# Ledger of designs, part 17: VH-VL binders against o27280

Target 1, 266 residues: o27280
Amino acid sequence: MDSMNVPEVLEIKRIVEESESVKTFIFSWDFRREVRPGQFVMVWDFRDEKPMSVSLIDPVRSEIGISIRRVGEFTDRVHGLSEGDLLGIRGPYGRGFELMGRDILLVGGGIGMAPLAALADEATARGMRVDALVAARTADELLFLDRLEAAGVNISTCTDDGSCGFKGFAHERLLTLEENHDMAAVCGPEPMMFQVMRILDERDVPAQLSLERYMKCAVGICGQCCLDDTGFRVCAEGPVFWSQELSRVREFGRYRRDPAGRRVPW

## First folded at step 12 (VH-VL)

Design Fc7
Fold by ESMFold2, last read:
Structure Fc7 (fold): chain C 266 residues (1-266), chain A 121 residues (1-121), chain B 107 residues (1-107)
Amino acid sequence: as target 1 above (266 residues)
Amino acid sequence: EVQLVESGGGLVQPGGSLKLSCAASGFTFRTYDMYWVRQASGKGLEWVARIRTKANNYATYYADAVKGRFTISRDDSKNMVYLQMNSLKTEDTAVYYCVRPSYYEGYFDVWGQGTLVTVSS
Amino acid sequence: ETVVTQSPATLSLSPGERATLSCRASQSVGSYLHWFQQKPGQAPRLLIHDASNRATRVPARFSGSGSGTDFTLTISSLEPEDFATYFCQQWESFPLTFGQGTKLEIK
């Protein structure tokens, strides 16, 4: 097997608390293993292994960053780690975002801003104009605002409770924005992404959306990350899909699947 | 607008004490490590102290020349960083800058205007 | 401790000329070498970070190069506002250290 499928044990170089529930873990990385925005890695804490989005890609400093939301036992254990502690990393895996045109819209909900922050860095480095709609439940959960501002991104915020920016859902704020983008990249809660995708389709804006599904192998052989009706494997053909590809997927935005393949509401 | 504003400089005698303050605004202060850097008149720059974030247990680091005499601290609720300077020596005479690093660290990106500390009889 | 040495100590040039400033570290700092400009009475201003990355709103005439131990700051065509003192600084290891500066003077 090539080295991509065997976890490399790496020391945590730096930890940044992005919010009360989200930390970014930074590692030294040999960029002969190329990493693209929208790809993911499997993080191994020597007990369990979970997919995590790459949020920082810095070849100049030879660093990657992985942003992790505390949501259960695995992520609780990882959040309890300190700089110098070890984690196993497999990857990267999956299809990343493709940039086109000169003007890009990013729409991120919660931790979904992680891969979009990496994409924003690449887009600004190419000289693109970047607008970001950053959504969360509360102001304290808005992610990467300082980083995006420093990169020259034009930020609009929305919060469910109205504590920062527009009060309401991301797709509602999107309806009030100018229609002047060559493409969009979307990542966040799947119901949000579905609503955003429909608006972008009506406006003829090409859109790429990043999905999450249950993963086991991460290389496309176990079938656990398959989508209804298409056979697409999120770990192999995704996690980033064009809106046209997702228009054929009836489960998108309506339900998800547990490890046993059972439908579970969003 | 990102701002760092130092205060508390002045004239003190050798062996005396001063406490410098730095007020931060325009950014999410709690997520950044913070630094003090000094510059003696007409001379080069010297790193003095570093304080880490809450996520890193507010760990502190000092240049050898000030270790044991200076204490860096922060108050995230007030967006303040402090430098308590004790047992001051004439060689501590300098302009003291409050400095913010880049978001994930690695270089100094924002400097205050500085506050002058003069240690003289 | 990594000692950072700048040369020349003073560089006298006229507007429109090309300036080349050197910085050497006593041991490898990889790409973790940064450049600052300081005008009299002002705080330092970041110009270049990580050897070659221009900071925001820094004019394109400023460029940096090098890795390991040897680094160069180049100003392609000097403007009157560029006459100042320039410092390099390493961030590979603590203590963080600065060079003693190169004073760029109008001839």
Scores: ipSAE 0.601, ipTM 0.822, lowest interface PAE 2.1, mean pLDDT 89
Fold by OpenDDE, look of step 15:
Structure Fc7 (fold): chain C 266 residues (1-266), chain A 121 residues (1-121), chain B 107 residues (1-107)
Amino acid sequence: as target 1 above (266 residues)
Amino acid sequence: EVQLVESGGGLVQPGGSLKLSCAASGFTFRTYDMYWVRQASGKGLEWVARIRTKANNYATYYADAVKGRFTISRDDSKNMVYLQMNSLKTEDTAVYYCVRPSYYEGYFDVWGQGTLVTVSS
Amino acid sequence: ETVVTQSPATLSLSPGERATLSCRASQSVGSYLHWFQQKPGQAPRLLIHDASNRATRVPARFSGSGSGTDFTLTISSLEPEDFATYFCQQWESFPLTFGQGTKLEIK
């Protein structure tokens, strides 16, 4: 029907408060337009546009969910919206996760759990065993726990302050786990992902990691999301990358670019 | 373990009032809409009330049969949902269930054990 | 409101037999039709959601089918524990409505 590059104005069907800072916005979706976990959409509030991961893919109800963390002016406006209000959505874009094997490990931090939650649904639907390490700063920032549990996911939690689960960081918790998986999917703060990737590589566990960068066009044209030194475009070649790909990306875990394109260390 | 436990049921005269309580545990209560569903003895199930989350301004909805008489409320800090029933009628006699919907509200996946409300002179 | 009607009201069968329960909606509910099992003195238990999806821990002998207005719950081979009342419920629109139930009893 409509070009994927033209925002479709959609009504917010439901709003779910995932945490104090994260809301999931549910939309009707025509699944003739395929969407995969790990892909993102561009959300337009008729003033600005931002990339957001798809956190829910429900072909039974013909719905998708977009989880948005309140972090700035744009997201402040979006969080001020109500059910029935309108947003522009275009996409989906980017490379999503691939599922392989029978046992999958998900490692997520904060809002990074958004795409992983969608992946968890798909994996469990396929009959895969899913273990999820869910990390956050505090217990109240842990996302999608009930959802994951309902899907049959085996959950391990860790929090920086120890308010829930393992006290420490995701990579530290991972070190305490002896079980190997056929594949891992990782999404969260880049420093976390960097450490997790190293551990997984040492264990010879194939891993996919979802990166976050400033994306403007979402179609690989503007170059805003290019990665040093490969020239990978997060919006086109990513946002999901294999660990082998990221091993070639010098900036990974070290620095990112701000909206102006300036290098900013992690 | 996910659990809903109703309380407050009992015998009351027509025109009387009763307040039901439901204690939730084992899940993130604040993220869920909550429902009351009732069932008269040997009869079918009837939706009674719905209360939404804070994100949706705690909006409330009622079946026509109880509209104006019943009030659903919640206390997220206590993981409690309530049903204030006023002007009770004999036809309100039923087991009242506190019910949790699925995570994104598609179906009822968790039910309490129910509490019996009997309205009789 | 959407009226949901189940048939038959009572179904008498023996263990090992196949049970077929019907649920009809007065208007299309898409796939937003759910099935519940209820035993005496117990709360309803989710059996099938969204027409054809088995809930957690539901045996494979239970299956749901249908869309729009006509739905079917099938138990391929009845076990003794399957004799109970079954309700269908639509979640397409408010008010949410339930069928009147089908009582599956042992012959």
Scores: ipSAE 0.831, ipTM 0.917, lowest interface PAE 0.6, mean pLDDT 95
Fold by ESMFold2, fold request of step 13:
Structure Fc7 (fold): chain C 266 residues (1-266), chain A 121 residues (1-121), chain B 107 residues (1-107)
Amino acid sequence: as target 1 above (266 residues)
Amino acid sequence: EVQLVESGGGLVQPGGSLKLSCAASGFTFRTYDMYWVRQASGKGLEWVARIRTKANNYATYYADAVKGRFTISRDDSKNMVYLQMNSLKTEDTAVYYCVRPSYYEGYFDVWGQGTLVTVSS
Amino acid sequence: ETVVTQSPATLSLSPGERATLSCRASQSVGSYLHWFQQKPGQAPRLLIHDASNRATRVPARFSGSGSGTDFTLTISSLEPEDFATYFCQQWESFPLTFGQGTKLEIK
């Protein structure tokens, strides 16, 4: 079983620049290793490993895609790679999204749209109606719009600066949208997810939210990804949680933990 | 809506030159590789050229029949694809289509209306 | 390069009949085989991508099947607007290549 947690070295098949700061890296993938939207992989650049959400799951082409925002030394090194270069991938890990009903709302902020884009593909393939609220600071940071439109997703946009779509925050736009969904899936900055979760709870819409915490082992051993109050480990019991699971967690939306496990306000 | 509009076709003598243009709209042009495909009257379709995105250093690829004579280029600020055709031969007579692939590539998704190039003396 | 061969060259049928068009690649292209429809004076239109996936707004009467070297396009019950030329095209390797076409004409 230890051999199944060793990174598999894979060749980068294709790189797509989604924005100035986000690239999608596509690999050939054997789907006997099943992957669900909302699961993550550990990406190894032969020096360090970081968890990354799966953004493309394409069994037809035997491809998987991982979208990575350039935010630091590790991601800078990965963004400097070319097609044909190698990365280590281990996983997938974690609990993915569960689809229900026929009408789904996606609410994504920034890179949080990555796992939701994969979910949108699955939902449309099942014949569900998909509405997506795509949020970013500026128009240039809105992700996956072309891909979502091609899949038949009904897109609403919002930007903090008003450069595209609704001017304001995702939860403010959500208040102006129809209340007619069977479920919602949410991923983005934790303060945004908290506000969105509150609105969806008031509307009695079942919601699943994808969390990101500091992670090291990806299999639940080290405890670095724990949620306060419940002891949930994001890598083992998440990263996708139902809103009712998160409603029992005081930490959610209020503070985060640094690598030493200390509470730090958002 | 997604649209590709070719222009610049016409009648040219053998050995002459033409430059085709393709105006793209309704999608994020800079993230797509772009292609030219041609079709001689009453014949099948033939891939002519490919240009990659900035992320792939704008790399270009050509069918053997046009290599060294045709040059594909793009201007991401204007959403334009070009095909410079030099040393034209009668065999180059065809309708030329500007074509966009699927988002992560793998099949041809959107075709322009085509522009006719006739090479004859 | 991978040669793509279509058969038959011409298929004469009446509305309401089932059409079966074949495409063969000279070497395996996996599932990277696509089908296009072209009417006179028009650009090609994508029908099926990746062997069996119907493109957006393509009627359900069109279906594709096959893998490797042998592929089939089926039109379950022909409508008058379906009489056109059909091309298949492989995307396993460059140069990208098209079949020579099957002309589906009214009998």
Scores: ipSAE 0.599, ipTM 0.815, lowest interface PAE 2.1, mean pLDDT 89

Design Fc7
Fold by ESMFold2, last read:
Parts: sequence; C-alpha cells; structure tokens
Structure Fc7 (fold): chain C 266 residues (1-266), chain A 121 residues (1-121), chain B 107 residues (1-107)
Amino acid sequence: as target 1 above (266 residues)
Amino acid sequence: EVQLVESGGGLVQPGGSLKLSCAASGFTFRTYDMYWVRQASGKGLEWVARIRTKANNYATYYADAVKGRFTISRDDSKNMVYLQMNSLKTEDTAVYYCVRPSYYEGYFDVWGQGTLVTVSS
Amino acid sequence: ETVVTQSPATLSLSPGERATLSCRASQSVGSYLHWFQQKPGQAPRLLIHDASNRATRVPARFSGSGSGTDFTLTISSLEPEDFATYFCQQWESFPLTFGQGTKLEIK
C-alpha cells in the first residue's frame, strides 16, 4: 500500500479580522502533530496551495491559528470564506524558534509578527520577560497589539508614516532602545531583517530570523533559493535560522533572483 | 486599562421596557464578540445574549428565557453594546453584566461592574 | 443544555486550611470549564480557564484539575481574601451555563 501525503481538510472554527488586510483563521488541531512557533503549514483552498505561518498554538484548547494577509487571488479567495467553510492543511513544516535565557526581544514587520505572536505566548508561559518591537507602514497595519499586551509583553511600535509610535524603520527604532536581551527573534521584510540582524550582531545579542522565501525550501519545493553561486550548500532547515547560519548565505539581504535566475538587488 | 461600563438599569413594572448600554474602552472592541450575563440577588449567573463581530455578520444568540423579548446590538464606531429588554418579567430582576471573552474566545476574561434591573409592581 | 452542578453549596473553613470545590457537568465538556471568584458587591473574577490554566495575577495557591464531567478547584492554603463565592462555567456548547456556586465562608 502506497503512502500518501495529503492535506487534512479542516473546518474554519473562528475568524478574527486583525486588520483590514489580515485575518486569523482558527482550526481544531490534534497536537499529536506537534506545532512549534516559527513553523508553517501549507494551506489548500481546493485550487491552490500556499505556505502560511502559524500564529496561534494552543494545545490546551486543541487549536491553531493561521494569519493570512490578503495579497493576491489565493488570499482574496481565502479571505472571502466564513466560519464553517473548509480548508486543507498540510504540516507543520520547517524549523521553529528556540527559546533561551530569560529576556527576549521580538522584532516583527507587518505579517512577520504572526510567528512572533505565537513565540511570545510560549515565552511568557515559560516566565520570560518579552519585549516586542512591532513595525508596520501605518498604524492600522500594526498587528496583534491587544493580544501581545494581554500576554504581558512590553510593546514598542514604529510606523513608516509616524501614525503610531516611532516614525521610521524598525532598525532605526531598535537603535533607540537601551535594553539588553539574552536573545532576539526577527521576522518581516528581508531588508528590514538584514538591518536588524546587523545591529543585534554588533550588540552581541543572539538572533534567530524567519525568512519567508525559505519556507518552500524547508518543504523541499524551493530549488533555486537553496544554492549560492559559490557552490556552497546553504539550504539549512528553515524558515528559522540563527544569524550565524545566515552569515553563510550571501544572497540574504543583498539580492533576489529574476525569472532567468540572474541576481537582482533588493 | 480595559474597561466595560454598564448603564441604564433601574426599576420598571412588569411588561415594561428598558435599554442597557455598555461602554467599552482600552481594547480593540471590533474584534471581540460581546456578551450579557445576569445574576439574580443571591443566585447564580446566567448567560443572556451574545453578539458576533462584523466578520461574522453580527450574528446574535439568546438564552431561551429571553428569546423574542431581548435584543442585543452593537455599534463598533462608538464601542458600545446594547441590550433592549422588552416585556419584562419579575424573573428578569438581576444585575446585568457586560462581558468580554478572551481574544480568540473560549472563556470570559473581562466583566463590567454590572447594572441593576428591578422588575416589580 | 449542559447542566453544571457544584458541591458543596457552602464550605466553612479557617484561614490556612485547604479548600476543595467540586464541579460536575451533565455531559462531557472536555477541558472547556472555567472558574470564577465573586466577592459581595463585586463582579466575578476569572481564576482558572480551560480546567487548569491560572489567569493572570491569580495567586499560585489556586489550581484547577479535571476533564470531561468532573472538575475540582483547589485552594492550597486559604488566605482571608479567599472567602467568597466560587462559580464554574462550561463553554463546550450553548447555552453557556454556570454552576449555582459554592460559598466559601470563614468558620
């Protein structure tokens, strides 16, 4: 008898509109399939399948949450669904975050806050002190503030347009923060993560970064992004990497690939 | 920080009407379902009504004892929850609490201080 | 509907003693059972959610246990501020239902 790796079809238990562009979809989940912050799932709407970060992990209630930003046809269709509708879920996949020490800094940009919100819940449950820098273009795109506050997280905000908190980029806000931390976890646009990583490295803060483009690599789908032009095999088990692991990846933060495979600056 | 303030309670005769209000502050009101729970003097607690968010089409649910007589509503622009109570009976006499669930639901985490409704001749 | 029954109705104890409060559901509620404390003239306060999870700022002397139909709230060493009425409440199905309460009073 042949083995099959197919999505489990699950009913949407609850929908929360986090912002105008982001919804969280909550499903019942059997935690014999363990899920860790930083892992992702493949979401199937019976037409297309896309990787999405897990944003809520609640083994006591047997629930997971998946936060999805509306950005195209697939996510438009998913955002049009209601509670009781069905989605296929495969996973979890990828390497999650590791917690260390007693004080953690989270730096999230936009939807990148999704896996960090799950990590914040785990960190606070372990009794860690959690500081979060939540970044977005505008105030209405800042995610999970109520949830993070309820969890006891110390929140700093920044917005590109200054509509809430510090006006500027996440790495600029980070330069104005004076706290020392045992570790950091970072997720957001790759240029932001690169700048944040540099600051954290200079401060000797161990950092883990979650990179969206390596989600497919962790599932074995991404062939092109796992190879550097030096012949160096840079496909580590992602999407979460330590900053030391990313120092071996010359493409990180420096360029992307066009359809012909040519390097293109960010 | 998070606060729910009920108002509109008072003394009414059987068959009368009363509208309760609940003002919410300190949280993103539009993302939470909202509830009314009541407690008669020296008695237990009874769930009365639930109203869902806009994402769930503002669906409403009622305890059997109040169906057809009570209407829950909300105004997300004003951060308000309402309970319109019609055809009041003496057994509706209670302190009425406005209650917020946990962020993704599953338990009640914030209660107002309550407003007393007394129905008597 | 799921009937939730608490026992005893009244529990008379002294400070420093261990209190054990029982809650029984007429059908399985899994772990979706919650405990509240209410002092006279005040709104209920969440103590335990989902059978065993302590709410924020709730002292460690409070603990919850159980699953399915039988649940227990334990206060390991009573403090003077713990003398109050305690309610359990199920959220497995609508209508949401509460127990009738256990009054914990000073002996």
Scores: ipSAE 0.593, ipTM 0.808, lowest interface PAE 2.1, mean pLDDT 88
Fold by OpenDDE, fold request of step 13:
Structure Fc7 (fold): chain C 266 residues (1-266), chain A 121 residues (1-121), chain B 107 residues (1-107)
Amino acid sequence: as target 1 above (266 residues)
Amino acid sequence: EVQLVESGGGLVQPGGSLKLSCAASGFTFRTYDMYWVRQASGKGLEWVARIRTKANNYATYYADAVKGRFTISRDDSKNMVYLQMNSLKTEDTAVYYCVRPSYYEGYFDVWGQGTLVTVSS
Amino acid sequence: ETVVTQSPATLSLSPGERATLSCRASQSVGSYLHWFQQKPGQAPRLLIHDASNRATRVPARFSGSGSGTDFTLTISSLEPEDFATYFCQQWESFPLTFGQGTKLEIK
């Protein structure tokens, strides 16, 4: 088995259209290399390399899925690929989600549902009760609904424009839900995660949140994904953090650093 | 509720044409490849046609028995899949099922109730 | 194409008995073999996918096993509603192909 730090050139087995802007690329995977929900891989298109969350972990079919949103030049190129084309994949990296208790709440926004969908599969397989709050700007951007339903997940939807489910943001919908869970997993736009975390903390619900930052090496050496003050490296100590850890991170929900290292507000 | 409803079946003479429709509801239609499978009376199941998603350029595939005669198409805006059947033969007589695969494909998980096509003089 | 052959063609059993149905592929299909149940006048229903995974709402008495070329569907204790025709289907390669079916009838 090759080193996890050496990209393996893999053939795209299937491409699934999740939405107008999101595609899932499915690859054969040797599960001797374990992968956990919440971990990420580095995807290499032989020009550039970007971190991507694993959205599908299927040991039965020996496949993984990587869901990619079209947001820039790299993803534009990737979205132009066809089944049978090749990509380089190295990893997995980072700290994934931990499951505890019997009842779990998933709160996801947009592409943030990618790692949560994988987590949902694991949780349901373990016999946990899974509730998912799936958020998006519009109905057509809601991801993985059928997949989650098939897994036995209880789904609540919310959209900014009210085109599906609750009209409003995820944290607003969460406020209307009175039930507490043993734990929560959150992934999506950082402002969303920030608000959701606050609510969960007030309710004394243990929460894990997956952060997205500019990342280069994925192995904790370059420091590009280092969070201010704490020195946490998203690729090493994360990308999944406990709410208690993030409470120490000043920049969380407030700003991020771009590839040039400049502070950019959310 | 996930549902597939076929329509358009009926009696047609050999050499005739018929167009089947399948209305999908209760799921994200654009995400799925769609299939037609047929079953002659008292016989086994036979894959007929497949149409891919937009991401896969709506590529179509056919069983050898129907190549050149049948055309599968879809309208994602209407959640519809169609099967245009031309130059029908008596051996095309069957119940035609509209079928959805699993979310990431791999197995058939949802079947319509089927529509009967009878080709007879 | 991959030919899928089921045996026996007909299986006559009584309620409470164990049923064992066989499906053989002409070439290896890995675990990409699925089982369907069909009752008269109804569409096929997915029972087992990927050789051994029960579909949603499928009773525990149904189980699948096998890999490669040889597969088995087992019904541990037959219920009256289990008497139907069962089909296996391979999804290793196109064209997708089905077995000819095993009719499970009441003795």
Scores: ipSAE 0.899, ipTM 0.942, lowest interface PAE 0.5, mean pLDDT 95

